VHH binders against NADH dehydrogenase [ubiquinone] 1 alpha subcomplex subunit 10, mitochondrial (ND-42). Designs and how they scored, part 5

Target 1, 347 residues: NADH dehydrogenase [ubiquinone] 1 alpha subcomplex subunit 10, mitochondrial (ND-42), of Drosophila melanogaster (Fruit fly) (p91929)
Amino acid sequence: TKKYSVFNAIFDKTSKRFDENSKVICVEGPIAAGKSKFAKELAEELDMEYYPAVDLDLIYINSYGYDMRKLDPQLPPSCRSYDVRNFCLDPSHDLAAQFQIRMYMLRYSQYIDALQHVLSTGQGVVLERSPYSDFVFMEAMFRQGYLSRGARSVYNELRQNTIGELLKPHLVIYLDLPVDAVKKQIKARNVDYEVQSKVFSDAYLSDLEQLYKQQYLKDISTHAELLIYDWTAGGETEVVVEDIERIDFNQFEADIHNKKMLDWRFPLEAEWCEARIKYCHEKPDLMNYFNVPRFDVPELVRSADDGKVWRDVWFNAPGMKYRPGYNADMGDEGLLTKTKIGINQGI

## First folded at step 1 (VHH)

Design b14 (framework vhh_8ghr_2)
Fold by ESMFold2-Fast, scan of step 1:
Structure b14 (fold): chain B 347 residues (1-347), chain A 126 residues (1-126)
Amino acid sequence: as target 1 above (347 residues)
Amino acid sequence: EVQLVESGGGLVQPGGSLRLSCAASGFTFSSYYAIGWVRRAPGKGEELVARIYPSGGSTSYADSVKGRFTISADISKNTAYLQMNSLRVEDTAVYYCARSGYDEYTSDWLYGMDVWGQGTLVTVSS
């Protein structure tokens, strides 16, 4: 009880910082829709913290800036890096399933950080995609034959174990681009692996749009407010800000059957305190829910011997052998402490 | 050289108990390895019944055996055990001890079972 008293006092100070902008906003849409520019501008206009789209650089670039993908020649095939470039060029590779699970895990980890920020500071957040929408990529990959039924089953179990632990966003903004416009924008961006991609077919992009509109947006709009914009020619962030200002996020107070904002309706101060503790201090426990048996799914399997080689190579790599500031291989003198910690050390 | 050797299998009556042992040689129990028990009954597929992470003591069980089976490990003896209580005819199977790897990076078990014991037969009948 003494410990709960201390946390209640801290939370009381935090809850007093909540205002109309203490919101979680997720920006969604197809690849190349201009989400990054829009989300950043929206965050600036609303004075919210911006969370860019996750990528595997969060895994492969260590805290000293060393790119772990350079270790691939020292690793068995099952342990080599596989990122969005590899997926675009070789989507039928066994590592595509691990890639998709890692993308979900990274979005989940980032979303916890965003919830921590809102609950600790009262400042709202704008994120590019979320763990709630990640399954559209998994399902599209499965439809194209890039994932087995076993891999899909593991993904669904991981999602089922984890998704219910989060608080849904207050608002989802969907930037709509038809398949033809997506293809034109991919060509305009002129990223080599995107243009040469085996993945960005009409079938795949159509599947993503269908999954977004018929499953994700339909499901999330039960609890979150939803704004949809035709973004074919882009748009003005100021217009979206004005639309957001017209939303009544407290409309549920007038209708008990309205499920909007349900995850954010804490009737007791103790429940807000519990949510704050969960996302601020219990992140490692939440990440442990990703420990799901997969020994019978070959494409998600690395042998124990391969894993031992991977651990020996990775944890003795530049930047990994010691904590930041103590790595002699990187020229650290052992007397300087850096506060930046990589994802591997944060789990 | 790296091997798992099972013992303790045999014939038991319904409602009885049996303890299986799995001795590891050529490697030591550490944070790198989980040990599991997989069974295969005649005409049925493989079922992972229990798994233990010896370094952390964390355990998991199949729904079919929860509350009846207990997995444990003795790191100093490099041996894992499966205590089977309230045995049913449906528990009749060849039981295999198997090793799986641990991915510390993701705090996840990405590795399949790569070292298998020879199997030990458990028969539950009158």
Scores: ipSAE 0.012, ipTM 0.371, lowest interface PAE 8.5, mean pLDDT 82

Design b2 (framework vhh_7mjh_2)
Fold by ESMFold2-Fast, scan of step 1:
Structure b2 (fold): chain B 347 residues (1-347), chain A 124 residues (1-124)
Amino acid sequence: as target 1 above (347 residues)
Amino acid sequence: EVQLVESGGGLVQPGGSLRLSCAASGFTFSDYYMSWVRQAPGKGLEWIGRIYTSGSTSYNPSLKSLVTISRDNSKNTLYLQMNSLRAEDTATYYCARGPYYDDSEGYYTPFDYWGQGTTVTVSS
């Protein structure tokens, strides 16, 4: 894997370090497209920080490696774990709506961390998908009858309250696989719950492709550069790196109506500093925008009694009673005071 | 028996202000998070905000500039101050006990008791 900084070759030599090296790249595409391998190689080649696809392990595996799903026998049905495996095998379950909202929140949280990294270090980032593309999964689930109109309404309200607070990516790379190729790759990967999935039908996969191409890519390309590749037979990361080298990220300077890179036009040091503070220090405020519940959607509501049981079980689990580094049950040596884990802070 | 009784609703002119109250009884009010929720005619429930036992607040971002939630634990009373009211703020306003936190931010928080609601009509 080559160490390589392509952005110094693209940008004006008089530009500040942020403008030359600080890029947000999102790798998009259908399931089984080979996004993980490609994104990791791209990040290595460009000397950028890699952010893998989010999954519910980010919620269920705690800081000590304890799998919180082991607590399910102690929890009422409404509080039990539900992840991508459960979704693939039982998409009509009541917890599917919470699962999709949770996926959006995880992508949003990760994206803030990526913006923090870029703005605080100047190092670029490569992410597998983003909060901007998450809605394609929500809409595909809705089209298949896995989400009620109420759940869709809640998702759209949460997205509307949050999406405008972020800085759009500089570049989106879409790895294109037709539905037939996606189905072949799912079989080739041979992940049991994916092969047996009730979700990965021709209709669902076709809906995802349509939503990606006709809505997401069209919308995001007004602000981000876009590269699309036929990835049916895979491809060489080096070729994509060469294509990135040919992108003029400063093309907007020639046309005032061009909205590309609009979010990243920081003419004043104070504006850059404000953005850095927002994503480095105000993440809890941003996450607080998700506190918009809708009580006409029964599948998104838990009883108060169930919630009390969940809190007691989860926050007394191994490693959960105090913040990381202060849990004696996990072998930590504590200071004079202990602080509860902030897993619900910013709600 | 837990009871929540809202009051202070009525007719208000556009641009006006109104303060709603919720009288709580039958439980230790200071031990519970409290919330305000509204329902416009023909629409679903819309969460307005909550107040923690500490007195800290969390609001629906779409409504944050228009509302302030406060509590008086000595009187077992929850308040909703509304300013710069518009026709779209016409709704039945509910006081609710809770919520409690579940396993992720942004999921619906359970409520165990609701008031009967008080109607606010914004018109000329």
Scores: ipSAE 0.000, ipTM 0.291, lowest interface PAE 11.8, mean pLDDT 82

Design b3 (framework vhh_etentamig_d1)
Fold by ESMFold2-Fast, scan of step 1:
Structure b3 (fold): chain B 347 residues (1-347), chain A 126 residues (1-126)
Amino acid sequence: as target 1 above (347 residues)
Amino acid sequence: EVQLLESGGGLVQPGGSLRLSCAASGFTFSSYAMSWVRQAPGKGPEWVSGISGSGGSTYYADSVKGRFTISRDNSKNTLYLQMNSLRAEDTAVYYCAKDLYGSDEEYWGPYYFDYRGQGTLVTVSS
């Protein structure tokens, strides 16, 4: 019980941390468009926090750098790792549905962290894709027969339960690359599983472009500013920065029908504070909305016996018996070593 | 808000038995996997046992297999740990823990469980 800390928090003005650069920017576009290079440069130029594209390394690489995929030989087939490499080479595998749901959950989790950063520090953020655009991949996978009707139904229920809890981005930047240019860039990058991929067909890539342009960009642009660039030959980040600096994010003040920035129009300081608390302290409650029953979708159900093997193997793996900082087998010194904990945790 | 209240700890002789209980509130209990985690004085936390939301699947650390039994009563929002053949090395504060992402185990974090309880002390001594 800290009365002073509680009263100080109530009177702390979240809005006073905000300036012109307290913005959420999402960089969108097809695979191989050069989003990572552009987003990182944009974040550096605008002095914003950069959030790279999520991948399953966030699940499979533990806090000590141990790759949990090394455990696959000890696991039953339903519990083995399945990441973007596996998806590219074997998209019809039962684990593809779990993979897509995990991608949405990871984007959702990262987006909460980004909102926490903006609301706590006032520093803007640049993200590679977001939970708002994730459905284009799910729909393209479904159109190609990689997801069952049941898996699509579960995904849609998860999205419906969660998407409304977030604050939409201020700006979406779409790097436009036509299908033929995407295919040429995949070949140029020469990543083995991408070049050999059964997923990156003309049909799949065309479906992604259509879903992006006809659904996502159309829908998100009612609330977010939108910039679209022909990125076939790449482009200069400085030009995009100048375009961003010309955007009037307060245009909505002159038009009662303009929904731009609606999620960010907080009339009272208490509402800014409530949003900050939601994304800083209530993240576990938000992630709880992902608890959707899947018993009627076989590819999303793990048997009790398989689950027992998975837990026994995973929680006895290097670095997994205790929370990070407490695993002696990984060289941790535990609670008795304030040097390691104090330096890393700021106490 | 999520609340977990552990009880049942105490002093017991080696070879004895003890039953711990955890009363849960503030969430849909049957939708979450639950675990018991213990922390001995001067040591880090150790995961002891876990149970699925339905109660159909149970899991145990090697140190307690065959001696401890985890169970739950979803109608009473209560988690249990039956501890048999207790040893001096079982002396610890025992915490009831809620799974962070529900019962599906599809997302694993660096620490799988969300603690909210104050724990219950178990001392095994002659």
Scores: ipSAE 0.000, ipTM 0.181, lowest interface PAE 16.4, mean pLDDT 81

Design b4 (framework vhh_5c3l_4)
Fold by ESMFold2-Fast, scan of step 1:
Structure b4 (fold): chain B 347 residues (1-347), chain A 124 residues (1-124)
Amino acid sequence: as target 1 above (347 residues)
Amino acid sequence: QVQLQESGGGLVQPGGSLRLSCAASGFTFSDYAMSWVRQAPGKGLEVVSDISGSGDSTTYADSVKGRFTISRDNAKNTLYLQMNSLKPEDTAVYYCARDSPYYDEWSGYYSDYRGPGTQVTVSS
């Protein structure tokens, strides 16, 4: 079998962990396009690790399975949960801005985990969307009046501070579904808050498609290979696998002006080791780039009194007082500590 | 009424030092984490350092780590930033900020008030 890159194989011993399937693949497309089924099947066919679409359960369901949204009656209105259901039913709520920023941060965090997996194991990954495409949702929300100019400015600054720290995917697969087909699939899925949604209008869905095709796909294709499929009637995963097998990911070796795979061109073992260390051991440093002031954007700021109530309620909730494995209230018999669960400033 | 007032900025040569101070009033200073944020010409805001309410925990941006030291005097309601080995890239307006008690799971930073700022210019 051929190694990922002839050049890398000659000069970098760490590339021995890599083969033709040591790739980052992102599956993109509109809501209800069938991305989850396709991405999971693709990952199975290529023997890659599958990363499902992120959602706010990653924030609201703690390590013991306790749903933090149950705390809402104890919280002031500004601190209550707001997830995709709330967004679908009430997109003009002040918490919509925080929701979108949290979605970007979750995609960013997951993408680091995916890079860590590839660089430490050599096994490829298939992800449903990525931090690179997240901005299409932010811009569509802004166009519909769901985000203020201030919130958009904060999002753009967060993205600018963070996006350049990642390695772009090797391949983006876009499942194309026109607006009318998206609306039919939403009805077919019959999820109450999606069917009743104020968000999934023709204007919003058209804006998302335009942002995907005219901005994201155009921009990402300078560095990643791009495959686009008409998925209105679905498709056969085996056909996509055959198309992927025809891609020459090493074309850049013949033309140095070709920017494809630029982030993955590491001629020295030290450079591969540095990338592995960055995503395996320095994730907290990467997440710290999200420390951006939002004090002048009212919908992203909580009063001191409200915030204190939120902090006291959340960090005294079931399973939250001590680190996982040490919470007696959840049946743990380990030694108790005062370490709080979650990524924080160490206060 | 929350008030934050910075002082100590000015013109300094590369390799020089400056110490910024921030006088806080209108709230219980020791109950809040505090930060220093800066805005370079034509750039967005950057958090350079933060400090816990007790002063026991500090964080620094990679751009200033090893050169800047944040500290506080809770008895005087004053926040400080000691800036050493200054570089032209440190030229910015520096703001004192009060961190929101509302926790952000990922960024760990949430600010609700900021001072008017003090100009730091590193040039020869």
Scores: ipSAE 0.007, ipTM 0.187, lowest interface PAE 9.1, mean pLDDT 82

Design b5 (framework vhh_8ghr_2)
Fold by ESMFold2-Fast, scan of step 1:
Formats: C-alpha cells, sequence, structure tokens
Structure b5 (fold): chain B 347 residues (1-347), chain A 127 residues (1-127)
C-alpha cells in the first residue's frame, strides 16, 4: 500500500496531498448487516482504501501463513487460542476477556494504519467498525455474563488510556437491521459456529442495538457526520455516495461552538506534519499505552510457568524464531543462508 | 542477564511496618517493563499484591492490601520498594519481586504476568 517515506517528508508539504476525499469513513451496524459488501463497494466508488473487519487471524496467522492455533496441544489451557469461533461456541470461557481486549487492540492498530494512509497519501479510507465502537461488544458481553466486572474495568482503563490519541472519523455510516432481521441473516449466511451459537440471542442482539444507538451514535455524532440507513433489504451503494457528496464537512466554520471535525482542524502545516509523524513513525509508542495492571482479574493473569511455556512454543514456531525474511525453516534466503557452509563444516 | 534481589524481610508485630526493596540488574526501569510484588504463604497460591510501571508511573494493588501497602520505584537506583503498613498475621508470606512483560504487545498473544523472579524474602507477622 501507499506509504509516506522520510524522503517524501523532506520535499512535500502534508497539506498539498489533502483534498475533499481525504476522509475517514467508518461503516457500522449489527452482525450480519452486509457491512463488508457495502464498505468494499463504497471504497471502490469513492476511490478510497478499504479496511475489512479485523479478526484474530491477524494474531494467529503469522507472516508466512502458518496458523499458530495448531500449537494449542503444546500449550497450557491459559495460553491456547480463542477466536470468534470459540466465542460463538463457548462464550463463558475464561479466555473471552482476552479475546475482547485483543479485538479492541486490533481495531486500534488498524485505525492507526488507516490514519497513516490518509495523512501520508491524501487518499481516504473506509473501515468496517473502529476502536470507537468496539465497547458496544464489551458491554453486551458483560450484560450477558460473559465478562467479569474486573475484566470490564481493565477494558475501560485500556480504552481510557488509548482512545484520546486517535483522530475521530469524518463520517460514520450506520446500517440499521432490527434484531429479527439480524437473526434471519445469520441463518441465511449459514456459518456453522454462528447458527449453533447461543450468543446471538434476542437479549444480546437487543443490547448491541441499544448500545450502538443510545451510546455510540449519540457520542460520535458530536464530532463526526452521521448517516443512518434502513438496511433490512440492503440498499444501493450509489445512493449513499450521492448522500456523502451532499455533505458539507466544513459547516463548522460558520459556528465556533460546533465540534464536528474538531480533530481535523489543523491551522498550521507543522500540526499536519506532527500528526503524520505520530501515526507513521510512533505506532509502537501508541501501543505502549495498553500497559494496564490486571492482578485482581484472574482470567487475565498468567502464571510465570505458563508464560514461559508459551514463549518457548510460540517463538520457536515455524516462521517465529527470527524476523520475517530470516527464517530458514520457512525457506527464507536471508543472511542466515550465508552461514550454511560454516554450519555444515561444524558437523 | 536479568537479576532481581529482594531485601528488607523479617519478623514484625501485628500493626507494625516493614519496607521491602528489590534491586534490579540486567535491564533499566526506563524500559517498558513492570515490576510486581507477589507473595506466597505456605499451602496457598500466588497473590500479586502490588504492581508498578516505573517508566509509565502507573501503580495498582490487590484489594487485600489497598490503603496499607505502597509500591514505589527509584529509576536512578533501579530499585523498587514495597512499603507495608498496618501489617496483619495474614500478611505472613514469602514476598517475591518479579519483572513483567509489557502488556502493550498484543502480538505476543497472552497476558503473561512475569518473566523473571527474585529468590524471595520472608515476612513473618507474629507476636
Amino acid sequence: as target 1 above (347 residues)
Amino acid sequence: EVQLVESGGGLVQPGGSLRLSCAASGFTFSDSYYIGWVRRAPGKGEELVARISPSGGSTSYADSVKGRFTISADISKNTAYLQMNSLRVEDTAVYYCARGYSEDDYWSGTLEPFDYWGQGTLVTVSS
């Protein structure tokens, strides 16, 4: 993908690449609403970079395509994989808390990449969900008894430490499906672990809808433009494009008390350069804000012995011993291959 | 080579105070690690009583010790402390200083608490 280099930073001004289509758009809605199809089509129509919904394949599938979940038989129970399939089939598992925290971290990481793309290239982005809406899943899980009060407290501390470091989206598009339509679409998609799941109850789905509409959409609309569509029968992406083209993202210029686009009001070139540097070069520093104490939450604590086994297994897994490009067990032809003759002489 | 060395344990009467020290070597408190104090009484499991991120400034405590214990760190001396006040018989345990991985590395996959441990220092609260 298009990245901003140090060489380009020296010779190009950030504001020179920023135009009317340099926007962050988040597509939101309940499970099975058709968000992926819509978001991809929207990105194509607007010539924006598409960011699909995150999942734990981003953690469990390494850079060589090896599935780390295959290591579970070698790991103690506290260190085994737990993804959306496991959550659907066993939501009361102790690892559900770690799963939800990882989902937030993945959305946060992806959102930084999206901000980097906009600020470096001037091309807009379309994302499926964001770190800003992730808490609706956490709260719904808590209401159903899938998360302890301690786990909820840890999540809230992690969110409080991190959410303020990001730039809010310009536009949120909410695809509205009532609970009965969501259940029909889950059945129509016919994904084995989804149709078998007890998670997608009326209570859970109603909680998600309430949290989205009564908390997230109300909060985010103070800073972002908001479009809501009845998506029960789907819809035409071109109609949404026309609606977006009619939005005046600079209406705030007429009212000093208007908070819309507040995060994107940088009057000086230096401020845009600082934002670009933050998201292009300081991502590890941003991720460091996730360092939150967990010692009163047993399901989020690992013993030192379990952690040692996990490290020994994971860091010696195919493709994990050395950085990408240097793992001979995966066929890499990096600098390590230059020592093969010396190694063979030592045998 | 990472080492953690505890000191300051001993016998103290109920209601008394004691200060434990943990001298760290092989890494600096300017790095993105956290330091915890874990105790283990005979026949009982491990209990994390206090945690500090020396570089980040965050501290937290187990409910059993909140308001009585204070964790601190001296970055220049690379030493962490546990100030224990209003000690109870139930606080009798071997206290370990431990270094934890940064929880900010979601790629590591698990929320593991500690990678290196001190040898432990005995605290006995008895009259």
Scores: ipSAE 0.000, ipTM 0.148, lowest interface PAE 13.8, mean pLDDT 81

Design b6 (framework vhh_7qbe_3)
Fold by ESMFold2-Fast, scan of step 1:
Structure b6 (fold): chain B 347 residues (1-347), chain A 120 residues (1-120)
Amino acid sequence: as target 1 above (347 residues)
Amino acid sequence: QLQLVESGGGLVQAGGSLRLSCTASGRTYAMGWFRQGPGKEREFVASITWSGGSTYYADSVKGRFTISRDNAKNTLYLQMNSLKSEDTAVYYCAAETSYYEDDSLYYDYWGKGTRVTVSS
């Protein structure tokens, strides 16, 4: 079937699946801005697929619902779990660098899935943040001393190796909240580790806002349409939908120097097919671009002895001995091809 | 399969110098030195990026040891100066050959080690 799929792709016109709503929309903004509620409502009104904000449950909760964090007592310190709760309560921990790199990789992986959805079905997508904006968190962490110069260097090399392989969004929607409003919403949301957070200081939140507005929004607006809303008191999704309906995503056709939608300008059907194949069938190859050395960053280094313990514990955990569908200890009745799960398969 | 071969170890008196070498049978990315002393766990000594642009040292060796590499020869070096009795250990060369999400949390390949004995 793989050979048939490749043959079929040569003669299928991907553009025939596209309509006015075959768009990639990214919803951006500070923490507690109400992005999740808005993005979900927007996706529903536009009949688009919704992609919620990534978190490390995508790594730590396996395909059977087993929480791999339960293995921490069996693991050396360098191999233990570290998620957003740990980051909020102990941001100076050595594992904070790995946490930020994993967040970028998860956003990258999700974005590939979103591109695959648009290119294979023609249905648009709405995502909460993207790999393109992830660097604002990395830079804010660096400014606060939570990341070393070495960790920042590794992150920048990973981003440089990978970011150019994606198609930029058609539209970025920024929900604007000033720092004082963000702090009020964190209190209103009343999540234990967020309220007690050592991270959500005025300095950190101000750095995030500056990085978003002075770097990310300026850079992305050369290629994507940009809508900015004062979201301090929230807003009506219907109003945003009306604003989107007024956007001419083909305005670039009137000006050869206009770079808007550049990544989506495919004059030949073969180019659409190439993009579809890239994101539908070559995801493992794209994830292999994360080949960046970590040895010069002590907090990203694990000894061979620690790594052996991690492999022995992790891949003998419930649901981890064989590929999903073949783990008898989890109730699976798979009969053929019992192979261990590969870490680079999917994420 | 990639192989790492360490050389240059030996007996030296406190205050002396030694230069360790590690030759790889194929392409490597980042490389480093680790050591294991009598009755101790393996510990990090120094590392160097592929380009040689960044080097990192354990506090115990900083200012005394210098790591370098020659990519044309697939060889890693560790220049050890002002040796102390506490530096007595088997020194292991480590290398990274590929990067994947969790695979890069440990060194892909290890040499068999070269013994350094510092006496006073």
Scores: ipSAE 0.000, ipTM 0.182, lowest interface PAE 13.2, mean pLDDT 82

Design b7 (framework vhh_8cml_1)
Fold by ESMFold2-Fast, scan of step 1:
Structure b7 (fold): chain B 347 residues (1-347), chain A 128 residues (1-128)
Amino acid sequence: as target 1 above (347 residues)
Amino acid sequence: EVQLVESGGGLVQPGGSLRLSCAASGFTLDYYAMGWFRQAPGQEREFVALISSSGGSTDYSDSAKGRFTISRDNAKNTVYLQMNSLKPEDTGVYFCAADLGSYYEDESYWSPSEYDYWGQGTQVTVSS
């Protein structure tokens, strides 16, 4: 009885942290649409946490700021770095498949962090893209011949194993920019590997737009609210904020056929608590769902010999010999003697 | 069957030495980083030492550094922990663990908390 009273008090405190802005918002759109500026402004206006677009610097720049790409001359070809610059200039490379899988994994990892933030603090989040929309890039790459059937199969299996474990966003905002305007903005932005890109063709950009509009937006709008803006000349963040304030996120209460916000309808305190535990404490278990066999897809498999060379080089790199915070060669002053183990040890 | 089996534990006097062994069966250790952990009664599982798949990199807890040495013999599918200058505080069940990485074989970031396979543990008691 006293335990039940304490449980209800904890739940009441958590729910009281939630307001109209305790929402997950994803900003979507084509390359060079101005998503970063808009998403940052939107997060500031709504007092939400901003999550910038992921990139492979999250893998290649270690905790001490060392760029692991500098190790490439010491590595066999299968273990060398491959990022967005490499993709733009050489999209037919075997490492393009690993690049796309890593992009999905990074978006997935960031999305878990965003869910953890909302469920732990009650503060809303604004993300640039999400794991839900990542497949549009994979499918566009496949249509252009940059991914094999085997690589696409592995990606789809990884997505099927993982996507159902997340809570869908409350709102998706799509910044619409037609192909000609995208090409004009890429040129105006004048990033050398983007301007010289083999990837940003009419075919690729048209495929991305089609996949976004005809598949992603159609699918996600069944569960999330959707706002679409012509962003060719940019726009006013204030106008979008006003539109968001007009959305009734509880419309489902009046219509039993409405599936919007299904993932966020927590009728029981236990379900709410389980969601918090899942994203706050079980992230390693969620990431373990990415362990999918790749033995029949040569470009996604490294030989034992290549793997040994990679481990020797990477774990002897600056800041990599010990876990972050423990590397004396990078100026760390000492070590903690204990490491907490997760709930699902060795399973 | 996939398993890790620890051996070499026992009772030892303060200042003494023990060498623990961890043998893998049903899989090869060639591609796995190997770690040693310990757990005292009523305490959380504590990291002790780690060695990369090739043996080129090692990591130690502050309490183990300078006293313990981790090594491996991939041909024998075995990992070792040489423990010197043992203290009563070193008492606990010692576990061997294998870590390939959470989602991809060549991931550069691993966490001891994300180890793929665990042994049953071997008891180490340091007392007079």
Scores: ipSAE 0.000, ipTM 0.127, lowest interface PAE 16.8, mean pLDDT 81

Design b8 (framework vhh_7mjh_2)
Fold by ESMFold2-Fast, scan of step 1:
Structure b8 (fold): chain B 347 residues (1-347), chain A 125 residues (1-125)
Amino acid sequence: as target 1 above (347 residues)
Amino acid sequence: EVQLVESGGGLVQPGGSLRLSCAASGFTFSSYAMSWVRQAPGKGLEWIGRIYYSGSTSYNPSLKSLVTISRDNSKNTLYLQMNSLRAEDTATYYCARVGEYSDYEDLGYYGMDVWGQGTTVTVSS
């Protein structure tokens, strides 16, 4: 009722929505470890929102389901699509640097959405990977010669500008597969571009494992709880749920030097509200930190002529001329006259 | 010929203010986003900010409170207003035309394809 609604609104505190399940959980591990099946099951068991692994379909499939990759024949080479399939088959391509930066940006964007969900609803989240672990792929690519020194420098600057703006996860779950088991699972999945991949060498997979274990897990465990499982034969999600239920997320209260959950120690309601506003309303400001100079890294720069062709093709594509809900060519009934939305607006 | 010419640099006392200008010629100025970039002696380039053809701005977060970018399309001129100048703001300041566009709406980035000759700002007491 109106009276009840008004009463609830007056006493609506961000912290009041929180319970024992208001947690950010990240599922990590090597390629082909079975992370998607596990993360989905874990989210279901804990009544948490599941965030699948990001991919470039988030960029290339528009709001109407149109695949923008179909535009490639109309685009100059520097503007054509490049996704995980392309990376697996041709990792030395100039577009590999842009691909890795886009993967970081997508993980960052998704993580903000996950923080927004937790802070707005109190419901916990389970994510496959996070922006915190993304650098292991960048470093492995660099070690294999797939990224230039300049591209690595740009990535590191973007990460330094952005990573400190987020709240670290409460829990990281690492599904451990040795290199031989990873290669066996890639073969078993029998995805054509993965099996034929130039990327999934012993060197690359060993570098990823080393970077995960010796850098990421070591660093993140100072602030997040960490669970590691031998997942070579898979495992039972119920066992992991039981292990999670044994974790004391407030153990830091007994030790002033314990940094676990530091990002989540808000002493005042105002601080919870500020965090909620940051991730709910200031996402465009956070994404603006990705606007850094790249003029000395040729593979990350497009010519003015190429950029003009890209804009003309992309923003005249099906569903792209007007904002979602206003494109008559896609069957929308909201037929108000509108200007084009996207990069052409305000340029 | 496409040309950008910066002016307004010089010696300024710490805590002072200065406005730089960039005169554009040889292209349709009103159709392009423009950026300011600086380079301190012996250091790399540092992006200051950009202004879209509409007048909307985007700034380097580290400099946002200290600078304002504006443009006058009728005069084909770009401006950079700087306040509360410090010794570490001593640099050569360049204006640049934004030639490349975002890969996907707001998630991308912009490259610069035409640069001015630069104007030197020295902050000293």
Scores: ipSAE 0.000, ipTM 0.256, lowest interface PAE 12.0, mean pLDDT 82

